# Designs tried in a protein design chat: VH-VL binders against o04291r164to392. Part 38

Target 1, 229 residues: o04291r164to392
Amino acid sequence: DANNPAGLLSIAEEALAEFLSKATGTAVDWVQMIGMKPGPDSIGIVAISRNCSGIAARACGLVSLEPMKVAEILKDRPSWLRDCRSVDTLSVIPAGNGGTIELIYTQMYAPTTLAAARDFWTLRYSTCLEDGSYVVCERSLTSATGGPTGPPSSNFVRAEMKPSGFLIRPCDGGGSILHIVDHVDLDAWSVPEVMRPLYESSKILAQKMTVAALRHVRQIAQETSGEVQ
Short names: E, the ipSAE of ESMFold2; O, the ipSAE of OpenDDE; V2, 0.75 times the mean of E and O plus 0.25 times the DockQ between their complexes.

## First folded at step 17 (VH-VL; framework fv_regdanvimab)

Design S04 (at its last look DockQ between E and O 0.60; V2 from the best seeds 0.00; counts 0 for: pae E 2.7 > 2)
Fold by ESMFold2, look of step 17:
Structure S04 (fold): chain C 229 residues (1-229), chain A 121 residues (1-121), chain B 110 residues (1-110)
Amino acid sequence: as target 1 above (229 residues)
Amino acid sequence: QITLKESGPTLVKPTQTLTLTCSFSGFSLSYPGMGVGWIRQPPGKALEWLALIDWYDDKYYSTSLKTRLTISKDTSKNQVVLTMTNMDPVDTATYYCARIYSDYYDWFDPWGQGTTVTVSS
Amino acid sequence: ELVLTQPPSVSAAPGQKVTISCSGSSSNIGKNYVSWYQQLPGTAPKLLIYDNNKRPSGIPDRFSGSKSGTSATLGITGLQTGDEADYYCGTWDYSLDAVVFGGGTELTVL
């Protein structure tokens, strides 16, 4: 049964394992993004993929907010992801001790009139690890993964999100270390060659999604620290 | 086919400013992921990278020469311009422009034919 | 002094194999992929190898590349007199925020 909770949890746990191997390991061949050096003025460490299926970007930075608050902000994709047209949560299923599985349909704006806009049908899994870290990971549901069939994509090209998400670790002095991984296959072969880098460039992915998310959270943290308590 | 061609003065006096233009066809800096770099080669010596600019208008310069270099682009004309101030006889070289096709700026293909600039004493 | 070090010259007989080394550091070859260029006498450089070991269209499989740690190697087998040229390695250096080239290696086929 594609809708049974045990099957969905199995998919979620596999996505979590793959996401963590990318976020903190070398499951992707990461190369430092040029112009995004670590330092006191930088937003964090940003890397992009080489020689992987699809395209990927990763960022790691410090945020002066608690892990749960960071997760809350970043789960609201329309508030920070400029190209996000709509997000529709079709199902919410409790999983594990405080964990949650969501089935999500996302539509994106197209960056060019020469190619169709992309959409995504995904499972998003949120859970708290024993060390107090909070994880939000997400991946596409396809015939290969199992799980329920998503909405029709008649006017969109169905893109694939490979295990991606946020790992948010508490810091001893307060605040969080935020790890972000975006890993997608946007079906670049379906676009005209002149625009294909918009769909194949890990640097463009990093600029449009990964860096944008980190900047958004850091700006909110700065605004919150300026509040009189 | 992608081609690049360098143009500008072949003789410059010491202290003058050199302005070189790279005119290219077969690609555009309106396209994502593309860029143009400048490399020089003094007679009998090694290649020396000078600068690059990409479609997003990110610019990078040789560390030792950055105070003397300015790079810019005119996407409507398919041109990239390099300006180098305070020329000296040591700057006598063949100057090449070349296309970058990579997120990582670590390889150039193709190259222009080069233009030789002599700085007279 | 150069950031990437190559031997000034190498030579070998027709039909033999030669290798050309390129030695760098953790801020360049240690973090990045390497490219190689062939420059025939009186001509502009031509891309020979990119991404450490990949060949552009039209480059014969006699040319190969590899990378280990902070060093890269260009291999040429079945040497031909037409392979006489200068060979350069190149990559990005993250400390300098710059493209860096080796000093070049002159290949003589004798």
Scores: ipSAE 0.435, ipTM 0.758, lowest interface PAE 2.7, mean pLDDT 89
Fold by OpenDDE, look of step 17:
Structure S04 (fold): chain C 229 residues (1-229), chain A 121 residues (1-121), chain B 110 residues (1-110)
Amino acid sequence: as target 1 above (229 residues)
Amino acid sequence: QITLKESGPTLVKPTQTLTLTCSFSGFSLSYPGMGVGWIRQPPGKALEWLALIDWYDDKYYSTSLKTRLTISKDTSKNQVVLTMTNMDPVDTATYYCARIYSDYYDWFDPWGQGTTVTVSS
Amino acid sequence: ELVLTQPPSVSAAPGQKVTISCSGSSSNIGKNYVSWYQQLPGTAPKLLIYDNNKRPSGIPDRFSGSKSGTSATLGITGLQTGDEADYYCGTWDYSLDAVVFGGGTELTVL
């Protein structure tokens, strides 16, 4: 059974482990994103990948919101990801350990009219860690990973999401340390050569997605703080 | 096809300001990931990087020449301009502009043919 | 100042193999990919190798690149007279926030 909870949990746990190894470890060869220098007014520390499949970006920053609130905000991709066309949650499954598994279908806008838009069929796992951190990790489900595979769409090219997500650590005072990892394979080779830079640039990924997420949540945090004042 | 071409004075007097223009085609600095750098080469000497500007309008300069260099772009004209102040005979070189297409700014391709600039009284 | 170190010259007979080394540090080659450029006499540099070992379109497989630690190597097999040129390594230095080039290597075909 493709929807076997135990099987999905295994996939989720594997995704979590791999994500964590990227978020705070060196499972991916991270290098500082050129042009994004840390400073007092900086959004955070941004790094991009080398020697990985696809493209990847990582960001770390402080957010004056509690972990669960940050997670809620970031889970709503259409609200902050401009290139996100739609997000459909097909299934919600309790993981039995306090976590939640979601099967998600995501459609993206094409960055160019010369290429088909990309879509994702993913498993998203949300859970609390022993240290009080909240994690939302996500990865594509394929025949190789196991689990239910989504139907193909004639209007989209199926892209692959490698273990990605958010690690949100609580801080003293009610804020959070937010770690974001975006790791995707957008199948750049299927795109005309002149357009490939749009699909094979980790820097573009960082700017359009990773940093966008961090900016959005910080903006919300500021607005929330202003409302209280 | 991507092409770059350097233009500007080929003779500059000492203490004057050099202004070079890189005109390019086949790509745009409005597209993410694109950049243009300037590299010079004195006669019989090695390549020396001068400056770089990218699509995000980030600018980078050689540390040793930073105070003398200014780089800017005009995306609408597909041009990048480099100014270098207080020119000296030691600045005599062939000046190249080149495209950088890398998230890590680790390579240039293609290069312009270069323009030779002589600094002499 | 040159941040990357290359031998000033190398030479070999036609058909032979030559290697050109490029030595850097942890802030450049140790952290970033290396590119190589060929500069024929009187011409502009041409990208020969990027990302340590990748060849642009049109570059023959006689040219190869490798990287280990803080050093990179350009290999040329089946040396041809037309390979006589200056070769430069380059990369980004994260400490300097700058593009850095080697001092160049003059390749002579004997």
Scores: ipSAE 0.651, ipTM 0.864, lowest interface PAE 0.8, mean pLDDT 94
ESMFold2 (binder alone), look of step 17: mean pLDDT 93; pTM 0.951

Design S05 (at its last look DockQ between E and O 0.62; V2 from the best seeds 0.00; counts 0 for: pae E 2.2 > 2)
Fold by ESMFold2, look of step 17:
Structure S05 (fold): chain C 229 residues (1-229), chain A 121 residues (1-121), chain B 110 residues (1-110)
Amino acid sequence: as target 1 above (229 residues)
Amino acid sequence: QITLKESGPTLVKPTQTLTLTCSFSGFSLSYPSMGVGWIRQPPGKALEWLALIDWDDDKYYSTSLKTRLTISKDTSKNQVVLTMTNMDPVDTATYYCARIYSDYYDWFDPWGQGTTVTVSS
Amino acid sequence: ELVLTQPPSVSAAPGQKVTISCSGSSSNIGKNYVSWYQQLPGTAPKLLIYDNNKRPSGIPDRFSGSKSGTSATLGITGLQTGDEADYYCGTWDYSLDAVVFGGGTELTVL
């Protein structure tokens, strides 16, 4: 039982600050993803990392759903992340500021039979900002961060999630602006060279995770619009 | 070691269709983030990119030539094929294929030796 | 009219340093990384620099690259007669959805 609420809140607030610096700033050297540019059918603005630790992707798009609904959908990772095998919430800790801290163990399917599947042990922090935005950010708990030790990973390679998440801003007149950042280190060195891009390509990360999340929320929004079919 | 080799006709008449094949070894388009591009060079002139295709079957074409170009791949044969319609004497050039190993298509390594195509009126 | 502009030629004596510029725009060099190629007479181009400043295996550290804003620079120190070649810069242009090359620079070692 290594639940230290003051220490976990400190980790959560540092993760939030780091996430926001990526979502709204230049903490990562963002490059626009090829094939993803604005247009009538555009999903939004998508960028991918260069020259950072691990791999990262960012997306920004409009969604015709209210911020809390967007957050609820995206927190249910198995519903939209195809390679997500399981999500186990080990602990839910109310933060004294009205936010929520969750300790989460996530298992992923392997995209190839030539490498072991990855798992994650993370802290997820949900809170509302003073400007009315809702934020959900997440990061791995490691010996470097502190916090409780997660489940053993004897059948998995423990991957690292660097501060990542969702910033959901309400729009005037309804709907939301959704910012997504995914930033991970999947331990690509343990993967055979010819398959290594599945684990170290920011473009593949964007396609499988960041863009998939945005597409999923937008699809749900369209299905609830009441369109005549 | 990675190698690429261009093959096809060396002489084509105006209005005919040119079909070039890039045969390669040492990599496969079944591998993530791999691709092949085509670049030409008229005698004494600069390099001009024509088209590319990647492992995920994404295709891109030169803006000025896109109505004349088609690129395809046969992953099992390690081949990429470029077709260029309505050939004209100004299309006389050395045609190269080259490997792409970048999510951003911003560098090519290695290149084939090139094949010279003359379009004779 | 080229998307990427290079000087048509440069010259220097053996042992000296030269630089070759590549000028682009916010839709190409401003958003993406630059590669450089050497084309010796009668041969196919060879990659010298990728990701602005990285060298493939076998390229000596006499060759260097840098990028600032919408321009890139290839540097060659300790110039040798074997460096006599055409040099091209290349990158992706996000407005055209295309690979673009510079017009080439002929290096003469006097």
Scores: ipSAE 0.498, ipTM 0.792, lowest interface PAE 2.2, mean pLDDT 90
Fold by OpenDDE, look of step 17:
Structure S05 (fold): chain C 229 residues (1-229), chain A 121 residues (1-121), chain B 110 residues (1-110)
Amino acid sequence: as target 1 above (229 residues)
Amino acid sequence: QITLKESGPTLVKPTQTLTLTCSFSGFSLSYPSMGVGWIRQPPGKALEWLALIDWDDDKYYSTSLKTRLTISKDTSKNQVVLTMTNMDPVDTATYYCARIYSDYYDWFDPWGQGTTVTVSS
Amino acid sequence: ELVLTQPPSVSAAPGQKVTISCSGSSSNIGKNYVSWYQQLPGTAPKLLIYDNNKRPSGIPDRFSGSKSGTSATLGITGLQTGDEADYYCGTWDYSLDAVVFGGGTELTVL
């Protein structure tokens, strides 16, 4: 059974482990993104990688929201991800450990009209860690990973999401430390060479997705704070 | 095939402003991860980075020469222009433009053939 | 005032192995990828190694790069007379917000 909860949980746990190793570890060779200097007015610490499969970016920053609220905001990709066309949750499965597994189909807009848009078929795992942190990690389901097969689409090229997600650690002041990792393979080789930079730039990924997420959640935090005043 | 070519005066008088143009083909500064940098090399000396500009119009300059340098791009013409003010004989060098194809600005490839600029009265 | 330090010269006989070191700091080599350039006499520099240890197309596997900590090393095996050139390391320095090059190493084939 492709929807075997035990099997999906195993995939989820593996995704979690890999994600965490990227978020706070050195599983990926992170290099500080140039042009985004850390400082009091900075969005956060942004790093990118060129020595991984596909492209990857991570960011770390403070957010004046509780972990669960941050997670809710970031889970709504269409609200902050410009290139996100649609997100469909096909299944929601409670994990026996209090976590939640979601099977998600995501459609993206193409960065150019000359190439097919990318879509994703992913497993998203949300769980609370022992230290009180909240994690949302996500990865593509493929024949290699196991799990159910995603919907076919003739109009999209199936891209791969490597273990990605958000690590949200609570702070004593009521805010959170947010770690974001985006790691995707957009199949750059399938597009004309002149356009490949659009698909193989970790910096672009960082700007369009990783930093966008962080900016969005911070904006919401500010708005929320203003409303209370 | 990517090519870059430097053009400008080969002789400049002291205190004058040097204007060099890098004309390139095979890539565009309208695409991500693309940039062009200028590097000079005095005769028998090491490479010295001067400035770079990327697709996002980010500009960086050598700290020691920052006040004398201005870099700009014309994406439509596939050109990058470098100006250097108050030229001195010490600025005599071969000036190269090169493509930066990196999110980290860590390498140049390919390089132009270079243009030799002599500063003399 | 070079940010990256290279030996001024190295030499070896044909067929031998040579290494060229590039010493930097935590603000450059320690934080970013290192590239190496070969400059034959009277020519423009050519990219030899990028991303610490990757070779561009057309660069033979005799050339290798490595990075450890704040230092990088270029290795050349099977030295050929045609390898006689100046070699430069380069990277980005985050403290200076600048591209930095080493002072260059003159390789002589004996």
Scores: ipSAE 0.689, ipTM 0.878, lowest interface PAE 1.1, mean pLDDT 94
ESMFold2 (binder alone), look of step 17: mean pLDDT 92; pTM 0.949

Design S06 (at its last look DockQ between E and O 0.82; V2 from the best seeds 0.00; counts 0 for: pae E 2.7 > 2)
Fold by ESMFold2, look of step 17:
Structure S06 (fold): chain C 229 residues (1-229), chain A 121 residues (1-121), chain B 110 residues (1-110)
Amino acid sequence: as target 1 above (229 residues)
Amino acid sequence: QITLKESGPTLVKPTQTLTLTCSFSGFSLSYPGMGVGWIRQPPGKALEWLALIDWDDDKYYSTSLKTRLTISKDTSKNQVVLTMTNMDPVDTATYYCARIYQDYYDWFDPWGQGTTVTVSS
Amino acid sequence: ELVLTQPPSVSAAPGQKVTISCSGSSSNIGKNYVSWYQQLPGTAPKLLIYDNNKRPSGIPDRFSGSKSGTSATLGITGLQTGDEADYYCGTWDYSLDAVVFGGGTELTVL
């Protein structure tokens, strides 16, 4: 049964395993993104994919906020993702292991007038790991994965989110290490060739989503530190 | 069809400043992941990379020559300009511009035909 | 000065195969992808291989590339007299923040 909570948890746990293999491993062929500025003012380490299915970006950085606070901020996608038009949480399902499963419909603005905007139908899974880390991972639900059918997409191209998300590890001495993976297939072949780089560049993905998320949470951390002494 | 063409003086005196222009068509530096680089080749010698500039105005220069080089772009004219100060006879070379593809700066395609610059007293 | 090293020359008979090596370091080939260029006499360089082993449209499949550790190799099979040229490897070096080329290899078809 596609609506069975045990079936959705199985999808969520597979997405979590795949996300972790990208965030902390070599499941994607990662290349360091050129243009990073090293030093104390750097946002962190940013990598982009080469020769993978779709496009992917990864970032790792330190933030002076506790893991749950970081997760709270980043779950509010419209607050930091400029191209996000809307996020609609259609279902919230408690997992039997203390985690939470959400079914989410997301609409994005189009970067060009020559191609339709993309939308996503996803499962988002939030849980705490044994080491005190908090994880929020997300993947598209399709007929191949199972799970409920999403809203119809009459004015959008349904894009695919491959296992993606946030791993937020508590630091010794306070704060968190934030790992971010964004991995998507925007159906670049459905757009005119001259516009295709907007949909298949891992560097653009990193700049628009992965770096933006890390920068946003770091800026909030600085504001809260500066206000309280 | 993507083309690049180098233009500028073919003869320069020692100590003079060289200004080269790369005029290109078939692509724009408004495209993410696009850029233009400059490479030179002294007669009978190896390729030597000089500088590059990309679509979001990031600039990189050869470590040994960076104090002598300036790269800039005019996106509306589809041009990239390289300026090299204090020319010396050792700088006699063919100068190429080439497009950088897909945000990685590790390969160039296509190349211009090159322009030969002689530095002679 | 040169970060990438190539043999200065290589030769083989028509119809034979040849390999050209390109040796670098962990700051370039070890972390990045390699490109190869063919420069026929009197002409501009032309991209032959990108992303270690991919061919642009119009490059015959008798040209191949590979990478292992901090070294890359260009392979040419079925040598033809038209293959006489200089061959260069290239990549990005993260320590220098620069594009680096090898010194070039002159291929002679005897």
Scores: ipSAE 0.465, ipTM 0.777, lowest interface PAE 2.7, mean pLDDT 89
Fold by OpenDDE, look of step 17:
Structure S06 (fold): chain C 229 residues (1-229), chain A 121 residues (1-121), chain B 110 residues (1-110)
Amino acid sequence: as target 1 above (229 residues)
Amino acid sequence: QITLKESGPTLVKPTQTLTLTCSFSGFSLSYPGMGVGWIRQPPGKALEWLALIDWDDDKYYSTSLKTRLTISKDTSKNQVVLTMTNMDPVDTATYYCARIYQDYYDWFDPWGQGTTVTVSS
Amino acid sequence: ELVLTQPPSVSAAPGQKVTISCSGSSSNIGKNYVSWYQQLPGTAPKLLIYDNNKRPSGIPDRFSGSKSGTSATLGITGLQTGDEADYYCGTWDYSLDAVVFGGGTELTVL
């Protein structure tokens, strides 16, 4: 059974472990992104990777919101991800450990008219860790990973999401430390050579997705704070 | 095939401004991850990085020479221009432009052949 | 001032192995990838190694690179007379916000 909860949980746990190893570890060879200097007015620490499958970016920053609120905001990708066309949650499965597993289909806009748009079929796992942090991790489901097969689409090229997500740690002051990892394979080889830089740049990924997420949640935090005052 | 070629005066008087142009083909500074840098090498000495401009129009300069350097690009012409003010005989060197590709600006490939600039009265 | 330190010269006989060190700091080699350049006499530098240990197309496997901590090493096996050149390491320094090169190493084939 492709929808076996135990099987999906196993995939979710593996995704979580791998994600955490990227978010705070060295599973990916992270290098600080040039041009984004840390400082008091900086968005955060942004790093990218060149020596990984696909492209990858991570960011770390402070957010003056509670972990759950941050998670809710970031889960709504269409609200902050410009290139996100649609997100459909096909299934929601409670994990026996208090977490939630979601099967998600995501459509993206193509960055160029010369290439087909990419879509994702992913498992998203949300859970609270023992230290009080909240994690939302996501990865593509493929024949290799097991799990249910996603819907086919003739108008999209199926891209792969490697374990990605958000690690949100509570701070004593009521805010959160947010770690974001985006790791995707957009199948750059299937696009015309002249357009491949759009699909193989971790910097582009960082700018369009990773930093965008962080900026968005910080903006919301600011607005929320202003409304209270 | 990617090529870069430096052009400009080969002789400059002290206190004058040097203007060098890097003309390139095979790539565009409109493409993400692309950049062009300038490096000089005095006779018998080591390579010295001067400046860099990327596809986002971000500019970086050597700290020691920052006040004297200006880098700009003309994407439509596939050109990058470097200006260096207040030239001195110590600035006599071969000046190279080179492509930087990818996100880390950690390597140059390929390099132009270089142009030798002599600063003399 | 040179941010990366290289030995000024190395020498070996044909067929031998040589190593060229490049010492940096936590703000450059410690944080970023290292590249190596070969400069034959009277020519422009040529990329030899990038991403610490990767070879561009056309570079023979006799050339290798490694990185450990804040130092990098270029290795050349099966030394040939044609390898006589100056070799430079380079990387990005995040403290200076600049590309930095080593002082160069002159390789002489005995």
Scores: ipSAE 0.418, ipTM 0.782, lowest interface PAE 1.8, mean pLDDT 93
ESMFold2 (binder alone), look of step 17: mean pLDDT 92; pTM 0.944

